# Ledger of designs, part 3: VH-VL binders against p08169r482to628

Target 1, 147 residues: p08169r482to628
Amino acid sequence: LLCGVSDGKQRFDLSALARHSELEQNWEAVDGSQREAEKKHFFINICHRVLQTGQARGCPEDAAVCAVDKNGSKNLGRFISSPTREKGNIQLSYSDGDECGGGQKIITNITLMCKPGDLESAPVLTTSRADGCFYEFEWRTAAACVL

## First folded at step 12 (VH-VL)

Design j4
Fold by ESMFold2, look of step 13:
Structure j4 (fold): chain C 147 residues (1-147), chain A 120 residues (1-120), chain B 107 residues (1-107)
Amino acid sequence: as target 1 above (147 residues)
Amino acid sequence: QVQLVQSGAEVKKPGASVKVSCKAFGYTFTDYYLHWVRQAPGQGLEWVGWINPNSGGTRYAQKFQGRVTMTRDTSISTAYMELSRLRSDDTAVYYCAREPWYSYGFFDYWGQGTMVTVSS
Amino acid sequence: DIQMTQSPSSVSASVGDRVTIACRASQSIRSYLNWYQQRPGKAPQLLIYAASSLQSGVPSRFSGSGSGTDFTLTINSLQPEDFATYYCQQSYRIPYTFGGGTKLEIK
């Protein structure tokens, strides 16, 4: 699997966002939709499973996105597909997460948008489907800019 | 007010199993992970594993994988640890301890401990 | 696994003394370091969490410092009830691991 995408003459590489070692930290979501009484914490990696350290220490070993709440930790999707170009942005679709009812498994989509000069931003939760089977994050970052 | 009360001391022979209980009082049982930590006589502390009382999900130290099973009964706020194929070096005090579900991984309350002695 | 090395393994001190106990992690654990006191025949009790946060009800003569790999527990003006064994514990990565302990004895 590639941590990038090529679309015609344009090439993109997300590897600067990948967190590989114990000296690094997972990305954490800036939660725009979470209710105060139902706090969830999201840990995200790019093209790599979540690092099982700190607040993410209980996350499943194979999750690329992990949610932690009082019920424990959940796998919100694995890195098993390469990034794609979608409507001028880059999309990572993490799939085959934990079961969420009706034989379904959780899927998480991350839409990455170019923001020159800003690698310090974080993903923001934009969708949390009521059945718990689908999540969306938006992320403005220099890593999503054309090479 | 918060209290973890464990079952009494046990004497076992090698090859047997032991099941220790930990009953929680004075707090919402499902807001905290329940951990088991052991201490051999005159020795330090060793983490055995945890259970999330909501999901029943568990994590065990690799040393105990395949020999330990942690369960709970939320209707009576009780957690259990069962250790099988006992050996003499399993002789220890076994503590249960709680950890807030989102924390720096600290144990703010501990049970009184259960001595498990494994000898012929 | 993250190894926790605690020093000294024992110390003799008098009431009123100041004692420091060191704890070193084999890799960075950021601030995921907790300290416990264990009196003989009793369960451990939490003193300090997150390297430096004092647990409710713990006397202010106890303090913790450090981050990364090197941590210190300090006890100012020792009291008779402080003579016990002290453990550090990391929770940065599963499995949780403890230091070997420091036994603090009265002279």
Scores: ipSAE 0.742, ipTM 0.893, lowest interface PAE 1.0, mean pLDDT 92
Fold by ESMFold2, fold request of step 14:
Structure j4 (fold): chain C 147 residues (1-147), chain A 120 residues (1-120), chain B 107 residues (1-107)
Amino acid sequence: as target 1 above (147 residues)
Amino acid sequence: QVQLVQSGAEVKKPGASVKVSCKAFGYTFTDYYLHWVRQAPGQGLEWVGWINPNSGGTRYAQKFQGRVTMTRDTSISTAYMELSRLRSDDTAVYYCAREPWYSYGFFDYWGQGTMVTVSS
Amino acid sequence: DIQMTQSPSSVSASVGDRVTIACRASQSIRSYLNWYQQRPGKAPQLLIYAASSLQSGVPSRFSGSGSGTDFTLTINSLQPEDFATYYCQQSYRIPYTFGGGTKLEIK
């Protein structure tokens, strides 16, 4: 698998967002809730499984996105497909997550959008489907800009 | 008012199994992971594993994989640890302890401990 | 697994002394380090969590410091009731692991 995409004329590389070592931390997003006990925390890596450390220590081994809440940890998708170019943006689709009913497994899409000069931004949850089977994040980052 | 009350001491022969209970009082049982930690006589502390009381999901230390089963009954706020194929080096006090589900992984309340003695 | 090395294994000290206990992790655990006191015949009790946060009801003479791999528990003025064994514990990765313990004996 590749941590980038090329359309023949332009090349993109997301590897600056990948977290590999004990000195790094997963990216994190939080589902909005007024009570702490009902909050859902998301741990995200790019082109790599989440690091099973800190607040993500209970995450499943092969998750590339992991949700943590009062019920425990869930695999929201694995890195088994390379990123693609979609409508001027980059899409990374993590699939084959945990079971979520009806024989379905959880899928998470991350849409990465070029924001020159900013590698410090974080992903933002934009979709959490009511059946628990699909999640979507948007992420404005310099890593999504053409090389 | 928070209290974890464990079942009484047990004496077992090698090859047997033991099941220890831990009943929780005075807090929302599902807001905390329930852990088991053991201590051999005169020795230090060893983490055995955890259970999430909501989902029943478990994680075990590798040395206990295949020999330990953790369960719970949320209707009576009780967690259980069963250890099979007992050996003399399983002789220890077994503690249950709670950890807030989103925390720095600390055990703020412990049960009184259950001595399990495995005969020679 | 993350190994936790605790030193010294035993210390003898007088009331009023300042005592320090060291705990070292085999890899960075950031601030995921907790300290427990265990009196003879009793379950452990939480003293300090997240390296330096004092648990409610614990006397202020106890303090914790450090991050990464090197951590210290300090008792700033030893009292007779502090006779116990002290353990550090990491929670950065599963499995949770404990230091070997430090027995504190009051002269």
Scores: ipSAE 0.816, ipTM 0.913, lowest interface PAE 0.7, mean pLDDT 92
Fold by OpenDDE, fold request of step 14:
Structure j4 (fold): chain C 147 residues (1-147), chain A 120 residues (1-120), chain B 107 residues (1-107)
Amino acid sequence: as target 1 above (147 residues)
Amino acid sequence: QVQLVQSGAEVKKPGASVKVSCKAFGYTFTDYYLHWVRQAPGQGLEWVGWINPNSGGTRYAQKFQGRVTMTRDTSISTAYMELSRLRSDDTAVYYCAREPWYSYGFFDYWGQGTMVTVSS
Amino acid sequence: DIQMTQSPSSVSASVGDRVTIACRASQSIRSYLNWYQQRPGKAPQLLIYAASSLQSGVPSRFSGSGSGTDFTLTINSLQPEDFATYYCQQSYRIPYTFGGGTKLEIK
């Protein structure tokens, strides 16, 4: 698997967003849409499993995206496919998350959009499907800019 | 006031099983994780695992995996820890302890402890 | 697993003294460090959480400091009821682990 994508002469590398060492911290997505009592925390790693440290200590070992709430931790998807280029952006799809009913497994899509000079901003949760089987995040980051 | 009340002392033979209970008072049982921590006589503290009383989800220390089972009965705000295939080195005081979810993983309230003695 | 090492293992002091107990983690645990007091024959009681936050109801003479790998519990002006065993505990990674304890005895 690659942690980047090539589109013709354009090359993109997402490795700057990857957290490999447990001395580092996972990315925590921004979600302002939920009440505190129902609040979910989303931890994301790029091209790597979520580090099982800090507030993500209970996350599943193979989760690239993990949700934490009062019910515990869920695997929202694994890094099992390389990023792709779509509509000028970079798409990263994490699949084979926990079972969410009907034989389905949770899938998480992350759309990375170029924001020059910014490697510190957090991803934003944009879609949480009611059935709990699908999540979307948007991430404006310099890592999504052409090299 | 918050209080965790555990079952009484147990004496077991090697190879047997023991089930300790922990009843919660003074708070919403399902809003906090319950941990089990043991302490051998004259020794330090050892983490056994946790249960999420709301979902029933559990996480055990690797040392106890396959030998420990944590359950709960929400109708009576009670958590249980069952340890099977007991050995002499399982002799210890077993504590239940409360942890707020999404916290720094501290135990703000403890049960009084249950002495489990394993001897032939 | 993360190993927690306390020092000293025991310390003798008098009422009114200032006492410092150290706790070291085998790797960085950021601020996921808690301190407990255990009196003889009793369950542990939370003193400090998140390295430096004082638990409600705990006297202000107790304080915690540190981050990363090195942490300190300080007791200012020891009181008779403070003679007990103290434990540090990390919750940065599973399994949670405890230090070996520090027994504070009367000189």
Scores: ipSAE 0.916, ipTM 0.953, lowest interface PAE 0.4, mean pLDDT 96
Fold by ESMFold2, look of step 12:
Structure j4 (fold): chain C 147 residues (1-147), chain A 120 residues (1-120), chain B 107 residues (1-107)
Amino acid sequence: as target 1 above (147 residues)
Amino acid sequence: QVQLVQSGAEVKKPGASVKVSCKAFGYTFTDYYLHWVRQAPGQGLEWVGWINPNSGGTRYAQKFQGRVTMTRDTSISTAYMELSRLRSDDTAVYYCAREPWYSYGFFDYWGQGTMVTVSS
Amino acid sequence: DIQMTQSPSSVSASVGDRVTIACRASQSIRSYLNWYQQRPGKAPQLLIYAASSLQSGVPSRFSGSGSGTDFTLTINSLQPEDFATYYCQQSYRIPYTFGGGTKLEIK
């Protein structure tokens, strides 16, 4: 299991975005809800489980993306597949999250797009499917640029 | 107006079980984690675990895993902690305490405590 | 688990004195540090959360400072009702852990 992808001649490595130490912090995003009591907070790691610290302290141990709201914390997918190239971008698909009805498990896709000079940007939630089974994030970052 | 009211003192023999209740007043019961914290006589505070009353999800300190069960009944705004296979070093005051669901993990209101005495 | 060490374990002081209580975490907890006061025979009460934020209804003579591993609680101009035991507590990582307590006694 790799934290990068090669397409023959170009190589990509997302390891700069991985957070391994308890002194580091997960990447974060929030949904667009106007009311704080209704907000869902997302904690994201790259090629690694979420660090169970701070606001993510209650997150499930194996989640690579974790959602926190008033119902508690939820596993939105695990790092069990390597990144792939998708239409000139890099995609991470985190799967095997918590149950979300009908025997289905939550899946989260992160699309990473090269943005030279911007390593410390943030992922942005772009899709939250109504059945709670699928989430998408987009992330413009220097880490997604060719090596 | 916020208040957490716990059940009365219990005296138990080693090997028995105890179930302590914590009834919430004056706030939306399901918007706060409910924690249990114990204090042996003359000693400090020890975290036992939490329950999310909205979802029923729980987390327990490892030393209590397998002996503690936390539950709730949302229809009466009441949380419960059951501790089994009691031994003398479980003698303590057991407090319930609430934590806002998204916070720095502080306990802003506490119950009055329930003394559990385990003696042969 | 994150160990929380309080010092001193006991302090003797007079009404009007200024007292400081130290709390050290075994690893960085950033600002996830809370302080409680426990009067004899009573449940603990929240004083300070997030290292330095004063809880509603708590007198301004109480203050907290620190970040990372080293934290202090300061009580200015002690009042008779301040003679109690004080605990720090971290919430950075499960399980939550408390310091051993500091008993503040009348001199």
Scores: ipSAE 0.768, ipTM 0.905, lowest interface PAE 1.0, mean pLDDT 92
Fold by OpenDDE, look of step 12:
Structure j4 (fold): chain C 147 residues (1-147), chain A 120 residues (1-120), chain B 107 residues (1-107)
Amino acid sequence: as target 1 above (147 residues)
Amino acid sequence: QVQLVQSGAEVKKPGASVKVSCKAFGYTFTDYYLHWVRQAPGQGLEWVGWINPNSGGTRYAQKFQGRVTMTRDTSISTAYMELSRLRSDDTAVYYCAREPWYSYGFFDYWGQGTMVTVSS
Amino acid sequence: DIQMTQSPSSVSASVGDRVTIACRASQSIRSYLNWYQQRPGKAPQLLIYAASSLQSGVPSRFSGSGSGTDFTLTINSLQPEDFATYYCQQSYRIPYTFGGGTKLEIK
């Protein structure tokens, strides 16, 4: 699997977003629409499993996206597909997460949009489907800009 | 007002099983993880595992996997730890301890401990 | 697993003394370090969480500092009830692990 994508002569490299050292921290997003006791925390890594450290210490080993709430931790998807280019952005799809009913497994899509000079901003949760089987994040980052 | 009350001391033979209870008072039982930590006589503290009382999800130390079972009864705010195939080195005081579900992983309240003695 | 090493294993001091206990992690645990006090025949009690936050109800003579791999528990002006065993504990990674303990004895 690649941690980047090529579209014609344009190349993109997402490696700058990858957290592969135990000394680094996962990217974090929070569902701010809930009261504190009901908040859901999302931990995201790029092209790598979530680091099982800190607040993500209970996350599954193979999760590239992990959700943590009062019920525990869930695998929201694994890095088993390379990024693609769609509508001028980069699309990352994490699949094969935990079962969410009816034999379905959770999938998480991350849309990365170019934001020159910004490698510090975190992803933002944009969609959480009611059945708990699908999540979407938008991420404005310099890593999504053409090399 | 928060209090964890554990069951009484146990004496078991090697190969037997022991089930220790921990009843929670003074707080919402399902809002906190419940951990089990043991301490052999004159020794330090050893983490056994945790249970999420809300979901029933558990995480055990590798050392105890296959031999420990943590459960809970939310109707009576009680957690249980069962340890099977007991051996002499399982002799210890077993503590339950509370951890906020999203925290730095501290134990702010502890049970009084349950002495489990394994001897032939 | 992350190994936690406390030093010293034992220390003798007098009432009114300043006591410092060290805890070292085998790898960085950021601030996921907690301190407990255990009096003889009693369950441990939380003193400090998140490396430096004082637990409610704990006397201000107790303080914690450090981050990464090196941490310190300090007791200013030791009181008679402070003679006990102290443990550090990391929660950065599973399994949670404890230091070997530091027994604070009266001189």
Scores: ipSAE 0.912, ipTM 0.952, lowest interface PAE 0.4, mean pLDDT 96

Design j4
Fold by OpenDDE, look of step 13:
Structure j4 (fold): chain C 147 residues (1-147), chain A 120 residues (1-120), chain B 107 residues (1-107)
Amino acid sequence: as target 1 above (147 residues)
Amino acid sequence: QVQLVQSGAEVKKPGASVKVSCKAFGYTFTDYYLHWVRQAPGQGLEWVGWINPNSGGTRYAQKFQGRVTMTRDTSISTAYMELSRLRSDDTAVYYCAREPWYSYGFFDYWGQGTMVTVSS
Amino acid sequence: DIQMTQSPSSVSASVGDRVTIACRASQSIRSYLNWYQQRPGKAPQLLIYAASSLQSGVPSRFSGSGSGTDFTLTINSLQPEDFATYYCQQSYRIPYTFGGGTKLEIK
């Protein structure tokens, strides 16, 4: 699998967002719609599984996106597909997460949008489907800009 | 006040099983992870595993996998740890301890401990 | 697994003394380090969490410092009830692991 995408002569490299070392930290997003004691925390890694450290220490080993709440940790998807370019942005689709009913497995989509000069901003949760089977994140990052 | 009350001392033979209980008082049982930590006589502390009282999800130290089972009864705010195929080196005081579910992983309250003696 | 090493394994001191106990992790654990006190025949009690946060009800003479791999528990002006065994514990990764303990004895 590639941690980047090519579209014609335009190349994109997402490696800057990948966390490989356990000395690094996962990217984190929070569902702010809940009270503090019940907020759901999301840990995201790019082109790599989530680091099982810190607040993500209970996350499944193979999860590229992990949700942590009062019920524990859940695998929201694995990195098993390379990024694609769609509508001028970069699309990541993490699939084969935990079972969420009816034999369906959780899928997480992440849309990366170019924001020049910004490699520090965190992803934002935009969609959490009621059935718990689908999640979407929007992420403005310099890594999504053409090389 | 917060209190964890454990069952009494146990004496078992090698190969037997032991089940220790830990009843929680003074707080919402499901808001905290419940851990088990043991201490052999004159030795240090050893983490056994945890249970999430909400989901019943568990994580065990590799050393005990296949031999330990952690359960809970939320209706009576009680957690259980069962250790099977006991051997002499399982002789220890077993503690339950609570951890906030989203924290730095500290144990702010402990049970009084349950002495488990395994001898022929 | 992350190994936690405490030093010294034992220390003798007098009431009123200042004592420092060291804890080292085999790899960085950021601030996921907690300190416990255990008196003879009793369960451990939390003293410090997140490396430097004082647990409610714990005397201010106890303090924790450090991050990454090296941590220190300091007890200022020892009191008679402080003579006990102290343990550090990491929660950065599973399994949770404890230091070997430091027994603080009266001189």
Scores: ipSAE 0.919, ipTM 0.955, lowest interface PAE 0.4, mean pLDDT 96
Fold by ESMFold2, fold request of step 14:
Structure j4 (fold): chain C 147 residues (1-147), chain A 120 residues (1-120), chain B 107 residues (1-107)
Amino acid sequence: as target 1 above (147 residues)
Amino acid sequence: QVQLVQSGAEVKKPGASVKVSCKAFGYTFTDYYLHWVRQAPGQGLEWVGWINPNSGGTRYAQKFQGRVTMTRDTSISTAYMELSRLRSDDTAVYYCAREPWYSYGFFDYWGQGTMVTVSS
Amino acid sequence: DIQMTQSPSSVSASVGDRVTIACRASQSIRSYLNWYQQRPGKAPQLLIYAASSLQSGVPSRFSGSGSGTDFTLTINSLQPEDFATYYCQQSYRIPYTFGGGTKLEIK
């Protein structure tokens, strides 16, 4: 698996967003549409499993995105596919997450959009499907800019 | 007002099983993980594992994996720990303790402890 | 597993003294460090959470400091009720682990 994509003319590398060690922390997003006790916290890594530390300490071993709420921790998808190029943007699809009913497993898509000069922005949750089987994040970052 | 009340002391032979209960009072049972921590006589504290009372999901320290089962009954706000294939070095006081579900992983209230003695 | 090392294992002190207890983690745990007091024959009681936050109802003579790998519990102006065993505990990774304890005895 690669942490970048090339479409012949343009090359992209997301490695600056990857978190590998105890000196680093997962990216984090919160679904702020709910009360504190009902909030869902998301821990996200790029091209790598979530670090099982801190508030993510209970996350499943191979999750690349993990949700934590009152019911515990869930695997929202694994890094088992390389990023793909959409004209202008990059998509990373994490699949094979926890079971979510009807034999389905959770999938999370992250759309990364070029924002020159900013490597410290956070991903933003844009979709949380009611059946719990699909999540989308958008992420404006310099890592998504053409090399 | 917050209280965790545990079942009474147990004496067991090697190879047997023990089941300890922990009944919660004065708080919303499902807002907190329930943990089990043990202390052998004259020794320090050792984490055994946790249960999420909403989902029933558990995590166990590796040395107990395969020998411990944690369960709960939310209708009576009670958690249970069952330890099987007991050995003499399982002799300890077993505490239940609560942790807020999203926290720095601290135990703000503890049960009084249950002495489990394993001897021939 | 993250190993937690406490020092000293015991300390003798007088009422009114200032005592410090050290706790070292085998790797960074950031601020996921909690302190407990255990009186003889009793369950542990939370003193400090998140390295430096004082639990409600705990006297202000107790304080915690540190981050990363090195942490300190300080007790200013010891009182008779402070003679107990103190434990640090990390919650940064599963399994949670405790220090070996520090027994604080009256001199």
Scores: ipSAE 0.777, ipTM 0.903, lowest interface PAE 0.9, mean pLDDT 92
Fold by OpenDDE, fold request of step 14:
Structure j4 (fold): chain C 147 residues (1-147), chain A 120 residues (1-120), chain B 107 residues (1-107)
Amino acid sequence: as target 1 above (147 residues)
Amino acid sequence: QVQLVQSGAEVKKPGASVKVSCKAFGYTFTDYYLHWVRQAPGQGLEWVGWINPNSGGTRYAQKFQGRVTMTRDTSISTAYMELSRLRSDDTAVYYCAREPWYSYGFFDYWGQGTMVTVSS
Amino acid sequence: DIQMTQSPSSVSASVGDRVTIACRASQSIRSYLNWYQQRPGKAPQLLIYAASSLQSGVPSRFSGSGSGTDFTLTINSLQPEDFATYYCQQSYRIPYTFGGGTKLEIK
């Protein structure tokens, strides 16, 4: 699997967003639609499983995206597909998460959009499907800009 | 106000199983994780595992995988820890302890402990 | 697993003394370090959480400091009820692990 994508002469490398060392921290997003005491927290890594440290210590071993709430930790998808370019942006899809009903497994899509000079902003949750089987994040980051 | 009350002392033979209970009072049982920590006589503290009372989800220390089972009955705010295939080195005081979810993983309240003695 | 090392393993002091107990982690645990006091025949009690936050109801003479790998518990002006065993505990990674303990004895 690759942590980047090539489109003609244009190359994209997402490696700068990958967290490999346990000295680093996962990317974090919060579902703002919930009450403070019941907010769901999302931990995201790029091209790598989430680090099982800190508040993500209970996350499943193979999860590239993990949700943490009062019910515990849930695998929202694994890194088993390379990123692709779609409509000028970079698409990263994590699949084969936990079962969410009817034999279906959770999938998480991340749309990375170029934001020059910004490697510090966190992804934002844009979609949380009612059946709990699909999540979508938007991420404005310099890593999504052409090299 | 918050209190964890554990079952009484147990004496077991090697190879047997023991099930310790921990009843919670003074708070919403499902809002906190319940951990089990043991302490052999004259020794330090050893983490056994946790249960999420909401979902019933558990995490066990590798050392106890396949031998420990943590359960809960939310209707009576009670958690259980069962340890099977007991051996002499399982002799210890077993504590249940409360951890707030999404916290720094501290145990703010503890049960009084349950002495489990394993001997022939 | 993350190894937690406390020092000293035992210390003798008098009422009114200032005592410092050290706890070292084998790797960085950021601030995921908690301190407990255990009196003989009793269950542990939380003193400090998140490295430096004082638990409600705990006397202000107790304080915690440090981050990363090195942490300290300080007891100012020891009181008779403070003679006990103290444990540090990390919750940065599973499994949770404890230090070996520091027994504070009366001189």
Scores: ipSAE 0.920, ipTM 0.955, lowest interface PAE 0.4, mean pLDDT 96

